# VHH binders against Cytoplasmic dynein intermediate light chain DYN3 (DYN3), part 27

Target 1, 312 residues: Cytoplasmic dynein intermediate light chain DYN3 (DYN3), of Saccharomyces cerevisiae (q04949)
Amino acid sequence: MDNCNAWDKLLSQNESTINSTETATITAIIYSPSSKTLHQFINICFPEGSNSILDTTLINYATIGWTNDLKENYSVDVYTLIRNTDDALDLLKPFLQEHSSKVRWLILLDWTLNDQKLWLNELSYAFNKIKQLNDDNEFSVWCLNSGEILNLQRHTTVWQSVHIDFILQTLRSFCYFNDSSLFYICEDHTEEKREEAQRLKYQELLKHFCEDRDMKDHIEMVKRSEILIPKGCDSIGLIKTVDERFEPTEVKEQHFLARYMDFIPTIDKIREDRKTTSGIDLDKLYPLEVFKVNIQEELGKMFAKYRENSRI
Below, E stands for the ipSAE of ESMFold2; O stands for the ipSAE of ESMFold2 at other seeds; V2 stands for 0.75 times the mean of E and O plus 0.25 times the DockQ between their complexes.

## First folded at step 14 (VHH; framework vhh_6fv0_2)

Design z3 (from y6 with D101P; at its last look DockQ between E and O 0.54; V2 from the best seeds 0.73)
Fold by ESMFold2, look of step 14:
Structure z3 (fold): chain B 312 residues (1-312), chain A 121 residues (1-121)
Amino acid sequence: as target 1 above (312 residues)
Amino acid sequence: QVQLQESGGGLVQPGGSLRLSCAASGFTFSSYTMYWVRQAPEKGLEWVSTISGSGGYTYYKDSVKGRFTVSRDNAKNTLYLQMNSLKPEDAAQYYCATRGPRYTGDEFDYRGQGTQVTVSS
């Protein structure tokens, strides 16, 4: 373990840094579809000077410090993983077997990659794998470049509101049943003051997520490009306000995954090699183990929340 | 083609009530979720409430919860907003809105001209 390899060196450096600082320590893993998406995420949501963790390899590591609005100091050990070859999550197995802290997962999606058809299958695979590799997880899904929803429709007739809503209701349902937060990141570069305020907003959101703080003042469930739904703040009834014909509990079924992939518009501008895109076998569906929850139990929870959240 | 026309605004004292209406035409009203949004002077557009196509599911901005009630009559193609216990901060131009049938790329595909709500003594 003290031999010279990447994991041994990373563990040795982490121990030295932690012992020299009287701060709270957080472990976060960013799982990104590309280096470009990762770069954008860090530039938007992490403190300035964090660019050194943008990587050119499948796995990278950095320690990022910050102070929150309560004057509390945090040291965040950030691991980054790119999903572009093989089963990248298996590369984390030695670290996860030796790690004793809670892991915060920042699972990235990107509206500009034209891969929305693959999102549900890739999320199901990732969540299943992570839960099998590690017991103590805090999940979040971050959809970058959500402002591109406007561009995808304005320049083509293939995308319609029904597709945008279906993706949203699917992601909300998936996150609801997997106890995950869901955040859309919409970047506006038109004015310097607005751009800075936006960065501060998303940095505060990230800090609250990592610090396990209350995020109730960050909820946005209506603006389609700016969705912000912290874990525990959604419900089946709220999801159905978008389009009540959508059945959130069906997201758990294996036939829904095929229906989802068939309904979303075709991918014309990315590789057709689905077997190598995410390091998973895309010809084989990966139902989530957590989706095996009792349907009647979930409907009971929904009826209780529905009565509390509606004016009926 | 799609037409939304709001009515029922006016001047009311704090604590008073108003009922807004929105007449809809040019689309299958009962198939679409409807929204109330508002805009105060020198402020951005603010979402107020949501109601699903059948009326079975509703959602409210926290500051209006318990005071406002959204409803719809699909036989009359009409959306309503009952506003009770009105406060000065509720004063705004109120719009009804929807997403579809044609996707325009805006946050809401269609909205009407609005109706003014003024709250003063």
Scores: ipSAE 0.755, ipTM 0.913, lowest interface PAE 0.9, mean pLDDT 80
Fold by ESMFold2 at other seeds, look of step 14:
Structure z3 (fold): chain B 312 residues (1-312), chain A 121 residues (1-121)
Amino acid sequence: as target 1 above (312 residues)
Amino acid sequence: QVQLQESGGGLVQPGGSLRLSCAASGFTFSSYTMYWVRQAPEKGLEWVSTISGSGGYTYYKDSVKGRFTVSRDNAKNTLYLQMNSLKPEDAAQYYCATRGPRYTGDEFDYRGQGTQVTVSS
């Protein structure tokens, strides 16, 4: 055939173009309970300077580049969403329709928000909703400010080790049954060199998670503020070593959510205001009128920023 | 008053075996997860193994997995660590431990005085 060489060159050119875009690109979505939590997460786990690109708007998008420890360069498309209402995740549907590859979900919790009673319900909603919106997902749960565990014990009489362990065993069970990683992020600001070493560790952890790399060297299941459990590394038996009386399979049952919420302590003043946890009015977390206006404006900003990045 | 007393340490050659014991009193032993931890000179405490209250669930540090076996006898309020195929890096002061009702920043806030394991030719 007189055109087989031209055909071979065309196929090689098209394959190279396809592979270069798919191999270099990672899609990550960060779902955060607040702008403060999101800002802290990016400062701790993402490359230096990432916050100037991923500011704390309700919905944001940026492309962040990094180089891993194998000297490989990656281009990461990062979407951020702040949790305002039950319907917030629906706002990502247009962007999910533009992506054919796996989506890495980084679902944030924050020990300082005093909302631990809500965590199981929020995770259940988020995981169920994400599975409805997208088929190819890699899940992870990131609990920020886990050093607060010590402060809760040191500065209150309400929090006991049994509560900390119950939350841990619940989160481990939830992640185990939902095929998710679980990471506690504890930042020590006491000494500058130790602080930087921890940040480098967490940046490596993030890169390994996003790149689907082996994370067995990062497992920590004993230190209560430093838990690191990659997907597939936990088990029912390992969860029960914390406290054998906890039954991990019960986390899947309908009645467990109420029992979870009832067991976790609250600040006493919350009992005088049944609408809130620690003074936060739960009814105000769903301001439908304000949400629609803000969401449309934020989506416009995100689309404009996306178009700016794609003009290259 | 919680009391933990380790015993069974000694000098052994590489490849040898030792069995450590820990006598517990002052608390309901069978209700608590127990730990073995160790400390080499000028090093911090290192977790070695975990065993649940009934003894039904265990967890080991990777470097000792397959060589060490943790067990307990709840009728005798005693925790054990069978150490086989001992290596020089296993030499340390060994402590049995448990966790109190409040987290104070120490993961192993209740422990005994320890027992010394020495591995040398």
Scores: ipSAE 0.824, ipTM 0.937, lowest interface PAE 0.7, mean pLDDT 81
ESMFold2 (binder alone), look of step 14: mean pLDDT 84; pTM 0.844

Design z4 (from y6 with T98K; at its last look DockQ between E and O 0.60; V2 from the best seeds 0.72)
Fold by ESMFold2 at other seeds, look of step 14:
Structure z4 (fold): chain B 312 residues (1-312), chain A 121 residues (1-121)
Amino acid sequence: as target 1 above (312 residues)
Amino acid sequence: QVQLQESGGGLVQPGGSLRLSCAASGFTFSSYTMYWVRQAPEKGLEWVSTISGSGGYTYYKDSVKGRFTVSRDNAKNTLYLQMNSLKPEDAAQYYCAKRGDRYTGDEFDYRGQGTQVTVSS
């Protein structure tokens, strides 16, 4: 019943077979706050049909192939993990090898979850844990549904530009000091032609990130719902152009976390401004997806799917 | 209540120079990051440059880097854009701006009439 050694042998054989083809192999891990966020991310940024092979379980695996604009073929081994407890990342220990290839981490945030107050703590934990679990990492943070920024400003008196900017400068500073990319994903559903062009843009962004290609054609540092900042393209000076009173180096300090959490509006404050009913259950406002999981069974499912989804 | 008044546009030959000014009132000018944006006829608004409240931090659209210089004089509540090596594609109505809010509905709050920059072929 101990699947760890059997897993290691099969994964090693499968990876060797893939590496002996004409197709380059990439390993990517998507860490999502919810099943809905993960589903949206795959629909927006991955090739058509990718959701049909990635179901929404606590942990999942699929191989997704694509051809880039240079006619190069890639096979991307995609692992997905839904955050359900503080220890969710430990589920990846059996997978991560002592001599594994570089892992591309796509850490998702979602503007619609009303959990912005928790983002810095969650990112700090996730990055620290990942660095303990694996040595060769390429980090990226993807903020989905960033169009919600406009809704927050238009539909409440509580959210002001200073709060939006503070979150942005905090995320940029965190990513800068952790050698991570930062991407805001904003969908535009007003016209089908614009929607399709937007999806193609985000698909190319994902491909360039995964392929370690230059992304300077994709940089956007000004439009606050559409921020795109590849690793290495930001600076303390650029971060301060938003509001120079913000000190990026303070983000590394433990005292900053408390200040961050105190400054960011909560759902309670938003509801009070809109005359919502009192006595709301905070657990219902800040949901984390919880999966009831038999770990050995889920690893067995992932193992079987990995073998069947291998591409050449 | 914010007021922005642009000036300094005109007709120039390719390779020429212009210096735009923006007089600001109705807010604490030195506390705000300021922007230059531009719009050609029947085209969308395009960001050009950013400058922080003290003037210590700047950022430019790639196509104008090295040719345009944004600056400010907080004692005079005035924003400037020095435009050198002008190209036909720089022709537009130029506006100074601050960050948009709930009431403007836009990314940028540009309230002035702007100033026209025309580059002759």
Scores: ipSAE 0.746, ipTM 0.907, lowest interface PAE 1.0, mean pLDDT 80
Fold by ESMFold2, look of step 14:
Structure z4 (fold): chain B 312 residues (1-312), chain A 121 residues (1-121)
Amino acid sequence: as target 1 above (312 residues)
Amino acid sequence: QVQLQESGGGLVQPGGSLRLSCAASGFTFSSYTMYWVRQAPEKGLEWVSTISGSGGYTYYKDSVKGRFTVSRDNAKNTLYLQMNSLKPEDAAQYYCAKRGDRYTGDEFDYRGQGTQVTVSS
């Protein structure tokens, strides 16, 4: 056959583990920026997947069973995909074209990768591509290692609260307009009991997301490193409580992407273990010269605000 | 120097009302989102409500929603919390706060003595 790909190879191997029935009832896809981020996510939020081979550089598959807090048993078909090319999502085409059921998407970001400038563009591409590939989707964005927010401000003079808040308001706006949940994953390693409680909370959150259950008991919109916002729980007004000068409806506009990328600080050091895929060609994203002049003027206003607030 | 002065606390019966005030100085009050937070004995600091710089956008902890109303008067540099239908679990020391320009691990920059709210029958 001329249409053999990674999906065909993985399915023919049948190396997946299964803890219950051969019949799948939930389909979930984890889209990760790296294998390290994927491993961290599984260890923290999805320990039932720890004994499966889900850590390839391309794509992987497993059927995993779990039991929820209501003593209900589920069989979950889990696909993992690593963002190693700009066309990585096309590897899912053969699978998605044959499906007729809802797909739960867990799209991972990682505060430690020093790629925050790329997040809005990567999310926009991923959501648009997924909607072209499949029409019945439930989206969630999971920002791992959000404790790095403290380290960025502690170990550099460039990162300030205004930058952290700008990223937050951008991500909240993006998720609001795309009907997506937004979760920050932060572990506190200073106390074993608290670390265990945090992991159990994230594990329950994952199960509730996959099972279409209510998640309102887990809402956190105030603690900047611990943000938890299920789909349908945010609003333009709530986003503006962070800083009302931010305009959530502008996030959908092309000129906002350039403003977003320019406002976020450049970290002095690029981590060597990130390899080459952190770059982006900004020339294609900038429109006419008039737009570039206007975005510079707007960014100047934001920097002036930063200086005023810092003198207090 | 940032200064926040809370007032308006006191002793009330369950179901009663109080109005807290916070006088602010030493910063551009209208530029900052402001917060009410509270601390009960043997408990950590708890967020209560949020109000944007103009006063146009608010957010409340679920347990106080519909009972408490946050407001501000930017001409007087004053933040308010109207507390109705008070319950014993609302008893705490109340503080007003803003966010700092740097995140240091403390979510809120609060500097006043606070004002005590006591609810008893």
Scores: ipSAE 0.785, ipTM 0.920, lowest interface PAE 0.8, mean pLDDT 79
ESMFold2 (binder alone), look of step 14: mean pLDDT 82; pTM 0.821

Design z5 (from y6 with Y57W; at its last look DockQ between E and O 0.96; V2 from the best seeds 0.81)
Fold by ESMFold2, look of step 14:
Structure z5 (fold): chain B 312 residues (1-312), chain A 121 residues (1-121)
Amino acid sequence: as target 1 above (312 residues)
Amino acid sequence: QVQLQESGGGLVQPGGSLRLSCAASGFTFSSYTMYWVRQAPEKGLEWVSTISGSGGWTYYKDSVKGRFTVSRDNAKNTLYLQMNSLKPEDAAQYYCATRGDRYTGDEFDYRGQGTQVTVSS
């Protein structure tokens, strides 16, 4: 038996795999700030039958299948990774170094985590690291729970439209200069029919992204909670229509990160200003001390799943 | 107190032209991005165009690009929409709009009373 070929076939044989006559293969990697964010993303944006990737492990692998609106069948190898350390992306090294195909990156942010100050730094690190790990990448940034923008206005006095716009213009500029798509995901829970239609819309958006299809019909640059900007559809001029005082080229400069973090309000900043005047310590939003992930243990968990589902 | 007043609507034949105006007061007009939005019968409010505070940057809905031109005169606190090659689909109540300091779920929470554009045939 050829162990390389048998290994590849075993890893691609997930319980969610759909057998078909003509099947194109896609590799997608979801990089999430938390298990909860990952589960929400899968439930909202992935097709039915994707429940197998709702595992809570630090790294997971599953194969799912779908058929698009052109009746084309796809087999999607999905890797999921929960961000727990600066070196979490290194867990993907064994899988990336042996692949020769394009990788679709779905990098998640979540408006409900109260970590907006960290977003630019985390994106900069992730994009840079990914480019070191793999040569052929298609990037996208997915901001979950963007309906929280309304709650920030309704339940605080410190969040203003200028802060929301600044974050948006920063993310748009970052994605523009890094050749990435930017998608805000906002669920409308007021009616069952509207919620279902919205999920179908996001599922089609995901499929078009993964399949490298034209997404011009999905562009939304005006509604703050529903921003959808595919790669190549933005520009410096379009970004400046939000607030022209923002200079998109500054996002590339090293000093901008400090300005970004200083401008964005948080509850901790407000409490600290009331008690004593001091800077924001963003390390308190994430664990300051991390433990090494045992790579062999995490890989063992993943491969044990496949041994249970297949004869060999 | 923000005040916006649209004018210049009317009845026009398909292929005709209209120029809408919007007089603004009660805020520093030149500091704010301005929008044109419209509402047709049995439709929700629809975004049409955007123009930055200085007037240097514009953005248009695809269906009106090349036919409509947004502009502003900050010395007169006035926003304009030149509408050429009008189609029956363009018939609507047109509003000029801006955004307040707080997001309320309404992207166009400051708008005038509107001006009606009717395209006959």
Scores: ipSAE 0.767, ipTM 0.918, lowest interface PAE 1.0, mean pLDDT 80
Fold by ESMFold2 at other seeds, look of step 14:
Structure z5 (fold): chain B 312 residues (1-312), chain A 121 residues (1-121)
Amino acid sequence: as target 1 above (312 residues)
Amino acid sequence: QVQLQESGGGLVQPGGSLRLSCAASGFTFSSYTMYWVRQAPEKGLEWVSTISGSGGWTYYKDSVKGRFTVSRDNAKNTLYLQMNSLKPEDAAQYYCATRGDRYTGDEFDYRGQGTQVTVSS
């Protein structure tokens, strides 16, 4: 446990609070499979320095300010949550009960975690749980480290294009039927100016998503590592252009989950000891690493920040 | 081995039309999604359109939608691109393409020699 002065930590975390008038407010929740994935996402998509006040091993909260390309100011209340247990989303319940506005959900997946077999089940569970927790939701799924697609092809014999396409068509179908955006985040580290241009693009993508702006100019459905599909921009026909043998409507059926998990190459390791809704015992697949976190301490930190900020 | 051969390019005035063809061999053509891509001088490859194996599903770059129509004749192993209302920005070398079983970082790793489309100003 940290024996740090809680007051000093609260004061340092509140320095990012925007002091403005006539600022539109947004509530966003980032649901991440790991602290590492969360750190990378914030570093890529949020203003510089956001990691210092949003990073967590369980749950955190901070207010982030930005100005968009139309010179409009926004105050974004950001909650970050790590998927440590099946009921992790319940930790947000007290904070959601005080809101009457739309909540933007940024549900993260990570190509480097070798857990692609679990993605459909975890998305299904998360979306269903979120709909139970809050009535007015704007969903998005963000697949980080999509450059790993190339590495899987180069460094294994088991991953083929058909597997990459099947995952894509499954995610697109899931998002289509759940009225969700789907974004792949790929960092190119080979050239600094391309890396900076990509970061600026993803920051603008995030702003447009949170601000409910038109995103038709951001669509990318062809480049496997750079998929960008805002809600409402996909269709059954567009999904079938990838491989028409795939039937998008089957994604809604109970038996599809087993077919999905069976088709995707074997998971070498499982990062979390989590129960699945499919009844498959994940401990039998690969060795697991389970992170231990002091939940009461992290909740205490978040409640203190939330209470202080809301007293304005 | 996969073989793709484009034809039907040429010089056309703005507003004119061309129909490109692509003869395919060395693979089961009807099983593969096919693509049209283009490359203007000193530019990278630009995706233009996609058509599914049966021809039942298509997708177009926004700037060509409504003007270009992709189609295929699986009995003749031939892919087509009907280009109407051509603009100077459509001038490029046009390639038909498909994808292999492994992702190489090149989304269009099987393509022909291309056919040139020139739009007179």
Scores: ipSAE 0.761, ipTM 0.915, lowest interface PAE 1.1, mean pLDDT 82
ESMFold2 (binder alone), look of step 14: mean pLDDT 80; pTM 0.801

Design z6 (from y6 with D62E; at its last look DockQ between E and O 0.74; V2 from the best seeds 0.80)
Fold by ESMFold2, look of step 14:
Structure z6 (fold): chain B 312 residues (1-312), chain A 121 residues (1-121)
Amino acid sequence: as target 1 above (312 residues)
Amino acid sequence: QVQLQESGGGLVQPGGSLRLSCAASGFTFSSYTMYWVRQAPEKGLEWVSTISGSGGYTYYKESVKGRFTVSRDNAKNTLYLQMNSLKPEDAAQYYCATRGDRYTGDEFDYRGQGTQVTVSS
């Protein structure tokens, strides 16, 4: 059969070469609050040209290849899912039940969506659901547009350092207890040379995460908009250096969520425009039953591509 | 008015020791995480260590861990940095610092005038 996409054709052409570098296969799933956030993440963190392969649909699949700084070749099967309802992750259940290897989860948050009150609840739901759907997971939380931290304090009187620190300590504690990495992504557009260097840095961070490599060179726990904390590099004591009055173990308690939401200063905006803050409201445009049919077609396409890519 | 005044700098030989002090006033010292930062000539500001308000939790730049010890005496409103096994690359102007209630883009927006540490034979 000659009905292979460009990636399958490239891999097929290299099967018989002596001394060719072996291509390792990685499965990554990006869970994004919106298509805009997903597009920004791919543009910043994935190799050049990845955006043309990953459409901004509710569910998508593509194979992305790269070579790391050790000259090792990787083939990354990337699945993307945009959060449209609280049941969106269930759409991946048939694929995950057939999947036998480790899945790297890239769970996106976005400082510009004005939904920080919802973050802890959404992370708790997502992590719990993912653990029910799949046994072998590597988690990471990616907070995009963290430069907004400065804008929130420049342009409002309600956002103070104590709120920024509280969110940080909450996210660090959550990730610590759930064995997850935590990365803030801040893209500085004020100078082209610095902007390019930042993109290269984040691309290497992504590669190291996906390849299960040591990320100690990427640790940043001090600069508030540039936090980078790989799995296993944090501790209760380190979290308390931000503000020791915060108790990290309380993040696990049932009623901490209410305290978290009460402390964050954006409740009135969320109540008025929650649907717009959480991304596109697909229920309004596409009835769920019709949408479920289309989703099954997309999952079928992803399943077929997965089987083709694993043939060798 | 937040006031921070560093002292205890000087000239030391490689491998030597030095103890920096920082006198604090104008704020509730024991409620604030404090930092040591340093700046070598023609270099940017570099974070060195962090200590929580009570002094119970600390964090160090990897290159100084095991050689430097940050501490505080909240009864005296004083921050300390004990520097042992000093290397030429530790030579810099050292500042104690804290953070205000608004993030202005400066991670260490309250600093003293600094104290100079010079490491040479």
Scores: ipSAE 0.816, ipTM 0.935, lowest interface PAE 0.7, mean pLDDT 81
Fold by ESMFold2 at other seeds, look of step 15:
Structure z6 (fold): chain B 312 residues (1-312), chain A 121 residues (1-121)
Amino acid sequence: as target 1 above (312 residues)
Amino acid sequence: QVQLQESGGGLVQPGGSLRLSCAASGFTFSSYTMYWVRQAPEKGLEWVSTISGSGGYTYYKESVKGRFTVSRDNAKNTLYLQMNSLKPEDAAQYYCATRGDRYTGDEFDYRGQGTQVTVSS
C-alpha cells in the first residue's frame, strides 16, 4: 500500500505539465489561413501531443506547458483562429478586452495555397486590425511549406527567381517596418535524424520567440526556402543585397499593393479572392496563360517601376 | 554562358591575409548580386558573403564579419574577397557564385572551379 502512494504521486506529477508557482504565463495567438496549415504548424513547432489539445476548429483555446533549455517553466495560453472570413479577427475582441497584456502573434502564410497575390494585403489588414484590438503586441510571420518554392519553379514556367525574390524582399520589408519576425518553415523528410533535428530547431525557435529571448543564433537570410529573420535583425541594406533595384521603403505605400498583386503569378488557375485594401481595385486579374507568355515583360515592368519610384 | 574563375588562394599562417579574385564573363556582371561560398571536407557548402550589383550593399557570415571584405570592380568584371586575420577554420575551397533565373534547389547554381585556401603554421 505504501508503494501505491508513491505511484499515485508519480502519476500526478506525470499528468501535470505545469509545476509549482514559478511558472511564467504567455499569451499566443495563431492566425492561420486554413485548418491544414494550422495542424502542420502545431505538429512541427509545438511540443509532441499539442495537436490533440489544439484541434482545427474555427476558433480554439488551450493551455500548453513547456520547459525551456534554461530549465525555466512556461504556461502558454494558445488561441487559434482560422481565417474563414474577412472579419475573423473580430472574434478575438472579447478575449482581448478582458486583460490587456503582451500578446505573441503567429501569423501564418502557406506557400501551397496558391494565394501569394493576396499575402501583402492580408498582412496589412491583419497587422492594422491587431493594433486596433490590442496595444502590446509581438508580431511574427511564419511562411509554411517554403519547400514549395522549388516545386513552383520545377513544374511551371511562370514562377521564376525574380518572383520568389520579390515576395521575399516584400515580406522582409513589411516585417522590418512593422517590427515583426519572419520565419520560413521548410520540412526535410529525407532522413529521420535530420527530420528530428529540424523539429527540435523549430521548437526552440518558437520557444525563443514566445519567451522574448535572443535569437541571433537562428538567423538565416541567404537560403531562399529557409529564411529566419528575428525582429530587429534586418535592415534596408540587407534586404537590398537580394536585388538592390527593389526599394524597401515603397512597400508601405498604397500604390505598392497594386503593383505587388499585379506582378505575382498564379499557377494552374486564377485566384478569385476579392479581398482588398480600401481604395484598391482587385478586379484586374491576369490569366495564368498571360504570365507564361509575358514573364520577360513583367520583369521589365517591375524593375522599371522600382527604378522610377526610387529616383529622387 | 556564365563563366566564373577564382584565383588568389594559397597557404598562409594563422593571422595572415589573402586576397581572392573572381573573373566573370558571359553575363551583365554589374546587374547581379554576387556571393562568396566555401567548402571544407568536414562541412557542406557554406555561404561567406554577399555583394549587390553596384557594390553598395554587403552582407557577411557572422564568423567572418570584420575580418573579410567583399568588393567588386564592375569595369573589370571582377569580384574580390580580402581575407584578414585568417583562422584554421577558414581553410576551404572558395568559390565565387551567382544565381540563375530559376531556383533549382541550389542556392549558388553558377560557381567557378574554386581556389584553395589553406591555413597552417
Scores: ipSAE 0.814, ipTM 0.934, lowest interface PAE 0.7, mean pLDDT 80
ESMFold2 (binder alone), look of step 14: mean pLDDT 80; pTM 0.809
ESMFold2 at other seeds, look of step 14: ipSAE 0.805; ipTM 0.929
ESMFold2, look of step 15: ipSAE 0.816; ipTM 0.933
ESMFold2 (binder alone), look of step 15: mean pLDDT 81; pTM 0.809

